VHH binders against Asparagine synthetase domain-containing protein YML096W. Designs and how they scored, part 29

Target 1, 314 residues: Asparagine synthetase domain-containing protein YML096W, of Saccharomyces cerevisiae (q04489r210to523)
Amino acid sequence: YEVTSEIDLNFTSLSEVSKNLYAVLRDSVKKRVESIHPRHIENSPIAVLFSGGIDCSVIVALICEVLQENDYKCGKPVIELLNVSFENPRTGLFPSDTPDRKLSINSAKTLQNLYPNVDIKLVEVDVPYDEYLKWKPFVINLMYPKQTEMDLSIAIAFFFASRGRGFLTSLNGERTPYQRHGIVLFSGLGADELYGGYHKFANKPPHELVEELTRQINNIYDRNLNRDDKVIAHNGVEVRYPFLDEYVIKLSTAEIPINFKVNKLILRKVASQYLKLDGISSEPKRAIQFGAKSAKMTKDGNKHGTDLLKENRN

## First folded at step 8 (VHH)

Design zb11 (framework vhh_6fv0_2)
Fold by ESMFold2-Fast, scan of step 8:
Structure zb11 (fold): chain B 314 residues (1-314), chain A 125 residues (1-125)
Amino acid sequence: as target 1 above (314 residues)
Amino acid sequence: QVQLQESGGGLVQPGGSLRLSCAASGFTFSKYGMYWVRQAPEKGLEWVSTISGSGGYTYYKDSVKGRFTVSRDNAKNTLYLQMNSLKPEDAAQYYCAKDFSYGYDESYGLSFDYRGQGTQVTVSS
């Protein structure tokens, strides 16, 4: 894949490019929903890895549009939004205090209001520190050959999210235990690499941004997908990656001007123009390990994201 | 809830000056970059200028550099475009637009979310 260096400062292509991106993203989601047996959709939820940010919210909205095309005989189709949050002894934060949890609550309400014919459940996956310590060695083994502290913090967040053991919070604040039932899990992986979600890119000249995004999308399997697939699949779910659809990647790399990728502009325009996600689209993205606070949880020294894990480290 | 109201347009002779204003409401003005865009008859929408939420960064279309100055008053929720040495090619409907992205890390997009009703600039001799 080669990311185009074309620039459109007059916005003459913005409307057409946004429309085309909406169409291929919707088709990508539709193909992946339709690959789930219809009986499973009617009797089993669809799960989504959910931080409340624009990437996963766009996917949820598109799933809702696809589900609304079908006639279900009994009740509303169900979507399970799996939001992971960690107790972090280093920072003193409880799961309820993490940035991702707060954003997810607000984004879930927005989606619930937009799609009243879909039963959207926000599953709050709270990870106590003792549970983190119990499963840490197991996750380290699952994510091999990835060996950095950053890889561990991401892998453990995906492990607990995909496990799907959490709580539903009612309007009066009452929390009831809930277990994920959906066997298919949708992920927003690929959006940052396609649409420039990292804040450090805001200061790069166009040719450097082109080179970096090209490098990231071509390396996504080795950097992210291989690790995440191993960890998530262990919990008995099949992952879907709508942003990694061939048609989505082709359009996103070849036909979207590079300046439309500053702070995910093109994706935010799709969200606003076609999905009515105005309130969600204004929030900057955080990587899952930072928003969920799974990074740097141990008291065993100052570790950096690139620090290597020791063999058999607990 | 977001509202943008442009004013200050009018008829001016070539070489003249105009100051456009945009009154903003319904959002935290200082946290968003703002744009001036224009559309001439039978032409597409053209980006003219950008200013960051803090006012620390400004950008201009090449043809207006040195002639136009964008500024903002965050206390008054008002955006300005000072236009000097106006040319016939500058005649257009001018629109104020809000950046789509919240300026958390002072990054902003090169597109707009909400556009006002516009103010007409005519340059005629």
Scores: ipSAE 0.000, ipTM 0.137, lowest interface PAE 16.6, mean pLDDT 76

Design zb12 (framework vhh_6fv0_2)
Fold by ESMFold2-Fast, scan of step 8:
Structure zb12 (fold): chain B 314 residues (1-314), chain A 125 residues (1-125)
Amino acid sequence: as target 1 above (314 residues)
Amino acid sequence: QVQLQESGGGLVQPGGSLRLSCAASGFTFSSYGMYWVRQAPEKGLEWVSTISGSGGETYYKDSVKGRFTVSRDNAKNTLYLQMNSLKPEDAAQYYCARDLGYDYEESWGLPFDYRGQGTQVTVSS
């Protein structure tokens, strides 16, 4: 894939491009929802990896639109939003205090209010530190040949999120245990690579952004997908990647002016204009290991993300 | 496979200059941003400079701005760090590293996937 270097400084094409992106994203989600056996949709939830951010919230809203096109027997269709948060002894944070948990509660409420005909469940996956330690060696083996602290922090977040053992919190604050039932899991992977998620140098000039996004989308399998698939598949779920649809990638790389990808402008525009996700569309990007606080779990201040894992078992 | 090899370090007097080089092999060099990082004795890795894949954008640690210049020659698969007005606090093992392109928290360190074995810079006498 070649990411276009075309620039539209007057934003005259923004409305048309946003409309076209909404249409191909909706079609991508529709194909993936409709490929699920009808009995599973009516009798089993659809699960979504959920941080409360724009990428996954757009997917949830599109799933809701697709589900509302069908007549369901015996109640509302169910969507399970799997939100993971770690007890982190280094930072002293409880799972309830993580940035992704706080954002997810607010974003889930927005989605529940927009789609009252869908039963949207926010599954709060809390990971105690002793549970992290118990499963850490297992996840290290699953993610091989990836072997850095950074890869572990990401892999373990996806492992616990997809395992889906957590809690539902009622309006009065009561928390009840809940286990994921959905066997199909939707992931927002690809959005950062296509639409310019936050990087250390967020205000990059357009020509540098073209180089970075071209590299990222062409290498997504080796950098992200291979690791994530191994960890998520172990929990018995079939993963769906709406942003990696061939038509979504084609439109996103060839037909969206590069300046519309600064800080995910184009995706935020689709979210606010077509999906009524105004509050969510202004939230800053945060990588899962930082939002869920699975990064830097030890009280060793000298650990770096690129450090090699000392407990690798081959 | 992927290899990064630094050279050009040595002993220099305060106020002196050194030019570090990093020879890259095993990947499409022009497709990756590159870092210079350093580690002084009994200190953690410290970011020094970043250069984009095209060489169009460069970034520097505040304490080296105006003294250090990062550059690259994509035709030769080589990264450079020109160091002028060297100070004793610049003494360290210097490494080049390949940018992963991922987001990161600053307290977590830079996201790189390969690092060379380094070249020693000593500033004394």
Scores: ipSAE 0.000, ipTM 0.297, lowest interface PAE 11.1, mean pLDDT 80

Design zb13 (framework vhh_6fv0_2)
Fold by ESMFold2-Fast, scan of step 8:
Structure zb13 (fold): chain B 314 residues (1-314), chain A 124 residues (1-124)
Amino acid sequence: as target 1 above (314 residues)
Amino acid sequence: QVQLQESGGGLVQPGGSLRLSCAASGFTFSSYGMYWVRQAPEKGLEWVSTISGSGGYTYYKDSVKGRFTVSRDNAKNTLYLQMNSLKPEDAAQYYCAKDFSYGTESLYGLPDYRGQGTQVTVSS
């Protein structure tokens, strides 16, 4: 894939390009929802890996639009928003204290208000430290050949999120145990690489952004997809990646001007203009291991993200 | 309370020059990119020029490139547009606009505020 260096200075072009991206992205989501057997949608929910940020919220909104095109005999279709959060004894942080949990609660309320004909459930997946310790060696084995502390932090977060054992919290604060029933999981992977979402891309001049986004999207399989597929699929879940659709990638790399990717401008315009998601956080996306606080879980928290794992299971 | 106030418009003959100013208040001026946008009678809003918060990057509509120069004085919270070799097709209400995105080098965000405008008329 080659990321275009084109700069578009026409004031109205952002809205026109946003309309094209909305259409192509909606088709990507529709294709992936429709590949699920109709009985599964009616009898089993669709799950979404959810941090409350713009990437996953756009996916949820598009799933809701697609689901609303169908007539269901058994009541409202269900979407399970899987939000993972870790107990961190080193910092004294509880799952309720993580940035992703707080953002997810607010974003889920926004989506629930916009789509009253869809039963949107925020599944709060709390990971006690003893559960982390129990499953850590297993996840290290699953993610091989990846061996860094950063890879473990991400993999363990996806592992627990995809298991989907958590709680539903009512408006009065009462928490009820809940377990994921959906066998298809949607992920926002690819949005950061296509639309300049990493914090390090904020305020970069267009020429530097072209080189970095080109590198990121062409390396996505080796850096992210291989690892994520292994740990998520192990929990019996089929993963869908709408942003990695061939047509989405081609439009996003070849046809969207580079200046529309500063701070995910083009995706935020789609969200605000076509999906009414104006109220969802404009803060840069946190990688899942930082928002869920799965990074630096042990007392020895001075490891770098690229450092090799001590256990290094063969 | 964001406020933008344009001035400097008027009547000029083809080939003439005008300098537009936009006084800004209610936000950290140097942290936002600024736009000049125009609207002629019976036409939609048309982008003319952009300048980054630092003033390090400037961009222009093709039809005005080489004739118009955008600049800013961050100490005075003022945006300028120097217009030379004016053509009848440049006649319009000119607005300055603030970018939505925050950052001294951020450019081409979504405009979230626009002033009341200043009228430019080009006729013989």
Scores: ipSAE 0.000, ipTM 0.230, lowest interface PAE 12.5, mean pLDDT 77

Design zb14 (framework vhh_6fv0_2)
Fold by ESMFold2-Fast, scan of step 8:
Structure zb14 (fold): chain B 314 residues (1-314), chain A 125 residues (1-125)
Amino acid sequence: as target 1 above (314 residues)
Amino acid sequence: QVQLQESGGGLVQPGGSLRLSCAASGFTFSKYGMYWVRQAPEKGLEWVSTISGSGGYTYYADSVKGRFTVSRDNAKNTLYLQMNSLKPEDAAQYYCAKDFGYDSESTWGLPFDYRGQGTQVTVSS
């Protein structure tokens, strides 16, 4: 794929492009929901890898719209939002105290209020530090031949999400154990690469941003897809990637002006205009935090490894 | 400031043994998992072993399992790697590394928070 360098200064066009993107994303989600055997939709929930951010929230809302088009004999369809939160020994934060968990709780409540005819379950997957240490080597082995430290952080989150052992928290604060039942997992992978979610892409000249996004989307299989599929599939789930639909990629690369991708403007417009997801925190905030930390490590001269798994490449 | 200082490397014959040490400072040692990783000439960084903060859990790469033993002395803030039955393929710069914990607030996480300057292990006759 080649990402367009077109710049459109007419923001009236933003609404029309947003409408087209909404339609294509909805069709992408619909194809992937409808390819699940009807028996499984009625008796097995659909799982979603959920951070509470805009990418996954858009996917959840679109799944809800698609599910509401069907008649269900067994009552409300179920969506399992798998939110992984790790104990942080450095900061003393427990999984329940992380900003990501708090964002996920608020975003899930927004989605539950918008879609009362869908049983949306926020599954709080809490990972104690000892559990993280126990399973980390196993995940490193599963993600081979991927070897970067960023790949590992994503893979381990996907591993614990796909295991799906967590808790449901009631309105009165009571927590009950819950196990994932869905055999199909939806992921927001591709949104950052298509719509510019990384801090380092902010304030770039148009030609540099075009080159970066082109590189990212063309390398997504090698960089993310192969790794994530292996880790998730180990736990008996099949992954769906709505943002990586051929029509979504074609529209997003060829027909969306590059300036509509700054801070994921185009995706946030879809979310607010068509899905009533106003006020949900955006991925650009986390990308800014990531960029700042990476720059600090480089300037400080910290001796961090970037390659973990070159064993057996001789 | 986190500081990790490795020692104990050297030249050893195939089948020999070495004990590596890592002196840690600047953080609460017992709270964090620790790693041994290595880098052979013209190769990437390879994970060797993991030990939990309490020392209750240890994990090893298949290539070293049964030959290497990781341990720690939390009272002395020191990590150890006992290497037995050394093979030529074990020749590498060995680093100890502090686990970062997982930072779910970031779009990234590191397998290591910090690593030391390393100690060289050469296996040759």
Scores: ipSAE 0.000, ipTM 0.388, lowest interface PAE 11.5, mean pLDDT 76

Design zb15 (framework vhh_6fv0_2)
Fold by ESMFold2-Fast, scan of step 8:
Structure zb15 (fold): chain B 314 residues (1-314), chain A 127 residues (1-127)
Amino acid sequence: as target 1 above (314 residues)
Amino acid sequence: QVQLQESGGGLVQPGGSLRLSCAASGFTFSSYGMYWVRQAPEKGLEWVSTISGSGGYTYYKDSVKGRFTVSRDNAKNTLYLQMNSLKPEDAAQYYCAKDFTYDYGESLYGDIPFDYRGQGTQVTVSS
């Protein structure tokens, strides 16, 4: 795949391209929802890795639209939004204090209000520091051959999120234990690589942005999918990646002008214009390990993201 | 406030040369990267070249590398594109654009993230 360097200064083109992207993304989600046996949907919810940000919220909204096209005999279909948050003794933050948790609560409410015919459950996956220490060596082994502190931070967040052991919080603040039942998990992976979501893309000239996005999308299997698939599959779920659909990738790389990818402009336009996610579409992107606070978990906290893990895994 | 005015286009034979200019005003010219973009008949806009604020770094579309040279004169607030060995495929309306600095909390839904103030300058390549 090579990302186009074309620029479009015609304001009407943004709306037309966003309509095409909406259609192709919706078809991508539909194919992946419909590959789940109808009896499974009725008996087992659909799970989504959820930070409350635009990538996963667009996926949730599209799943809701697809589910509303179908008539299910067991009542409302259920979607489980799996939101992971870590106790971090270095920063003094509890899981309730992380940026992802606060954003997820607000985004889940927005989605619940937009889709009353779908039972959307926000599953708050809280990870105490002791639990993190217990599972750290196991996750290091699962993510091999990846061996940086950043890889561990991401892998451990996905490990606990996909386990889906958390809480549901009622309107009065009461929390009840909840366990994930969904056997199919949707992920927003690919959106950052297709639409320029990483912070380092915000100030790059078009030529550098084209090269960077081309590199990111062509390397996604080794960099992200190999690690994430190992960790998530261990917990007995099957992952779906709507943004990595061949038609989504082809449209996104060949037909979306490079300037429409600044701050995920094209995806935010889809969210606001076609999915009524106006409030969510203005929120800044955070990588999962930073929003969930799985990075720099130890008191020392002096490690950089590229630093190698201390222990030998061989 | 911000204004960009392109000039220097015209009709040339294949293999000919043209130098385009873009006069900038309303902002601190040396603090921003600049772009040249073009639109051929019945085609979308395409990026052609980028130059950093200092002029120290330049980038080009593959099809124009070795033929086009972008430069700037920060003392005169002027951007240039020297076009050599012109081909019929280079015929287009040429525009200059100012770099956009991403504002983390700002909504960009209705706006293209480049300042576009110029009318452009037409380049025609034919015999």
Scores: ipSAE 0.000, ipTM 0.226, lowest interface PAE 16.1, mean pLDDT 74

Design zb16 (from b03, 27 letters changed; framework vhh_6fv0_2)
Fold by ESMFold2-Fast, scan of step 8:
Structure zb16 (fold): chain B 314 residues (1-314), chain A 126 residues (1-126)
Amino acid sequence: as target 1 above (314 residues)
Amino acid sequence: QVQLQESGGGLVQPGGSLRLSCAASGFTFSSYGMYWVRQAPEKGLEWVSTITGSGGYTYYKDSVKGRFTVSRDNAKNTLYLQMNSLKPEDAAQYYCARDFSYDYGETLWGTPFDYRGQGTQVTVSS
């Protein structure tokens, strides 16, 4: 894949490219929803890895649009939004206090209001510290050959999210245990690699931004997919990656000007103009390990994200 | 309230030099990246150069690299474009433009510019 270095300063181009991206993303989601057996869709939920941010919220909205094209005979189709949050004893934070949990609650309400004909369930996956310690060695083994503290933080978050054991919170605040039923899981992976992020890219020269995004997208299997697939698949789900559709990647690399990718501008434009996600489209991006607070949970939380794990003896 | 006013254009012979200025007012100048863009008659708008709010990074269209230098004086709220070794193909109306940022901070790109000045004409002819 070759990321274009084209710069486009026309306001009309931003709108037209956003319209094209919306169409191609919707088609990508549609192909992946329609590959699920119709009987399964009617009787089993679709699950989504959900932080409440723009990447996953765009995916949820597009799933809802696709589901609205079909007339289901038995009730509303169900989408399970899997939101993981960790107890952090070092900081005293409970799962309810994480940035991702707060954002997910608000984003889920927005999506529920936009799509009343879809039963959107926010599954709050709370991970107590003792549960984290119990499964940590197992996840380290699953993610091999990845060996950094950052890889563990991401892998453990995906492990517990895909396991899908959590709670639903009712309007009166009552929490009821819930277990994921969907066997197909949608992930927003690829959006950061295609459309960039604020902190990492804000002041990069164009050629460095082109090189960085090219590196990220061409190495996504080795850096992300291999780790994520191992960890998520262990819990018996099939993962779908709409952003990694061939047509989405080709449009995003070849036809979206490089200046439309700072702070995910092009994706935020799609979200606000075509999906009515105005409130969500203004939220800053957080990596899953920071929003879920799966990073730096022990006294050794002073380790850099690239530091090698002590448990992996090598 | 935001105002951008370009000056310094004129007629020069091929190989000549011009220094363009852009006076900015109505916003915190140092918080925004700035662009120089140009448009020749009957042609589309063309990006020429970018400078970040701090001046720490500068970027150029390949065809002007090594000949043009963008700079800024944040104390004077002024943006500059030094143009050397001018070629006939550089003839255009030159505009300064303010980078749009949702974070209102220094960014390389952001959106297509949210404010543009009236422009200053550069003509290259013998």
Scores: ipSAE 0.011, ipTM 0.344, lowest interface PAE 9.0, mean pLDDT 77

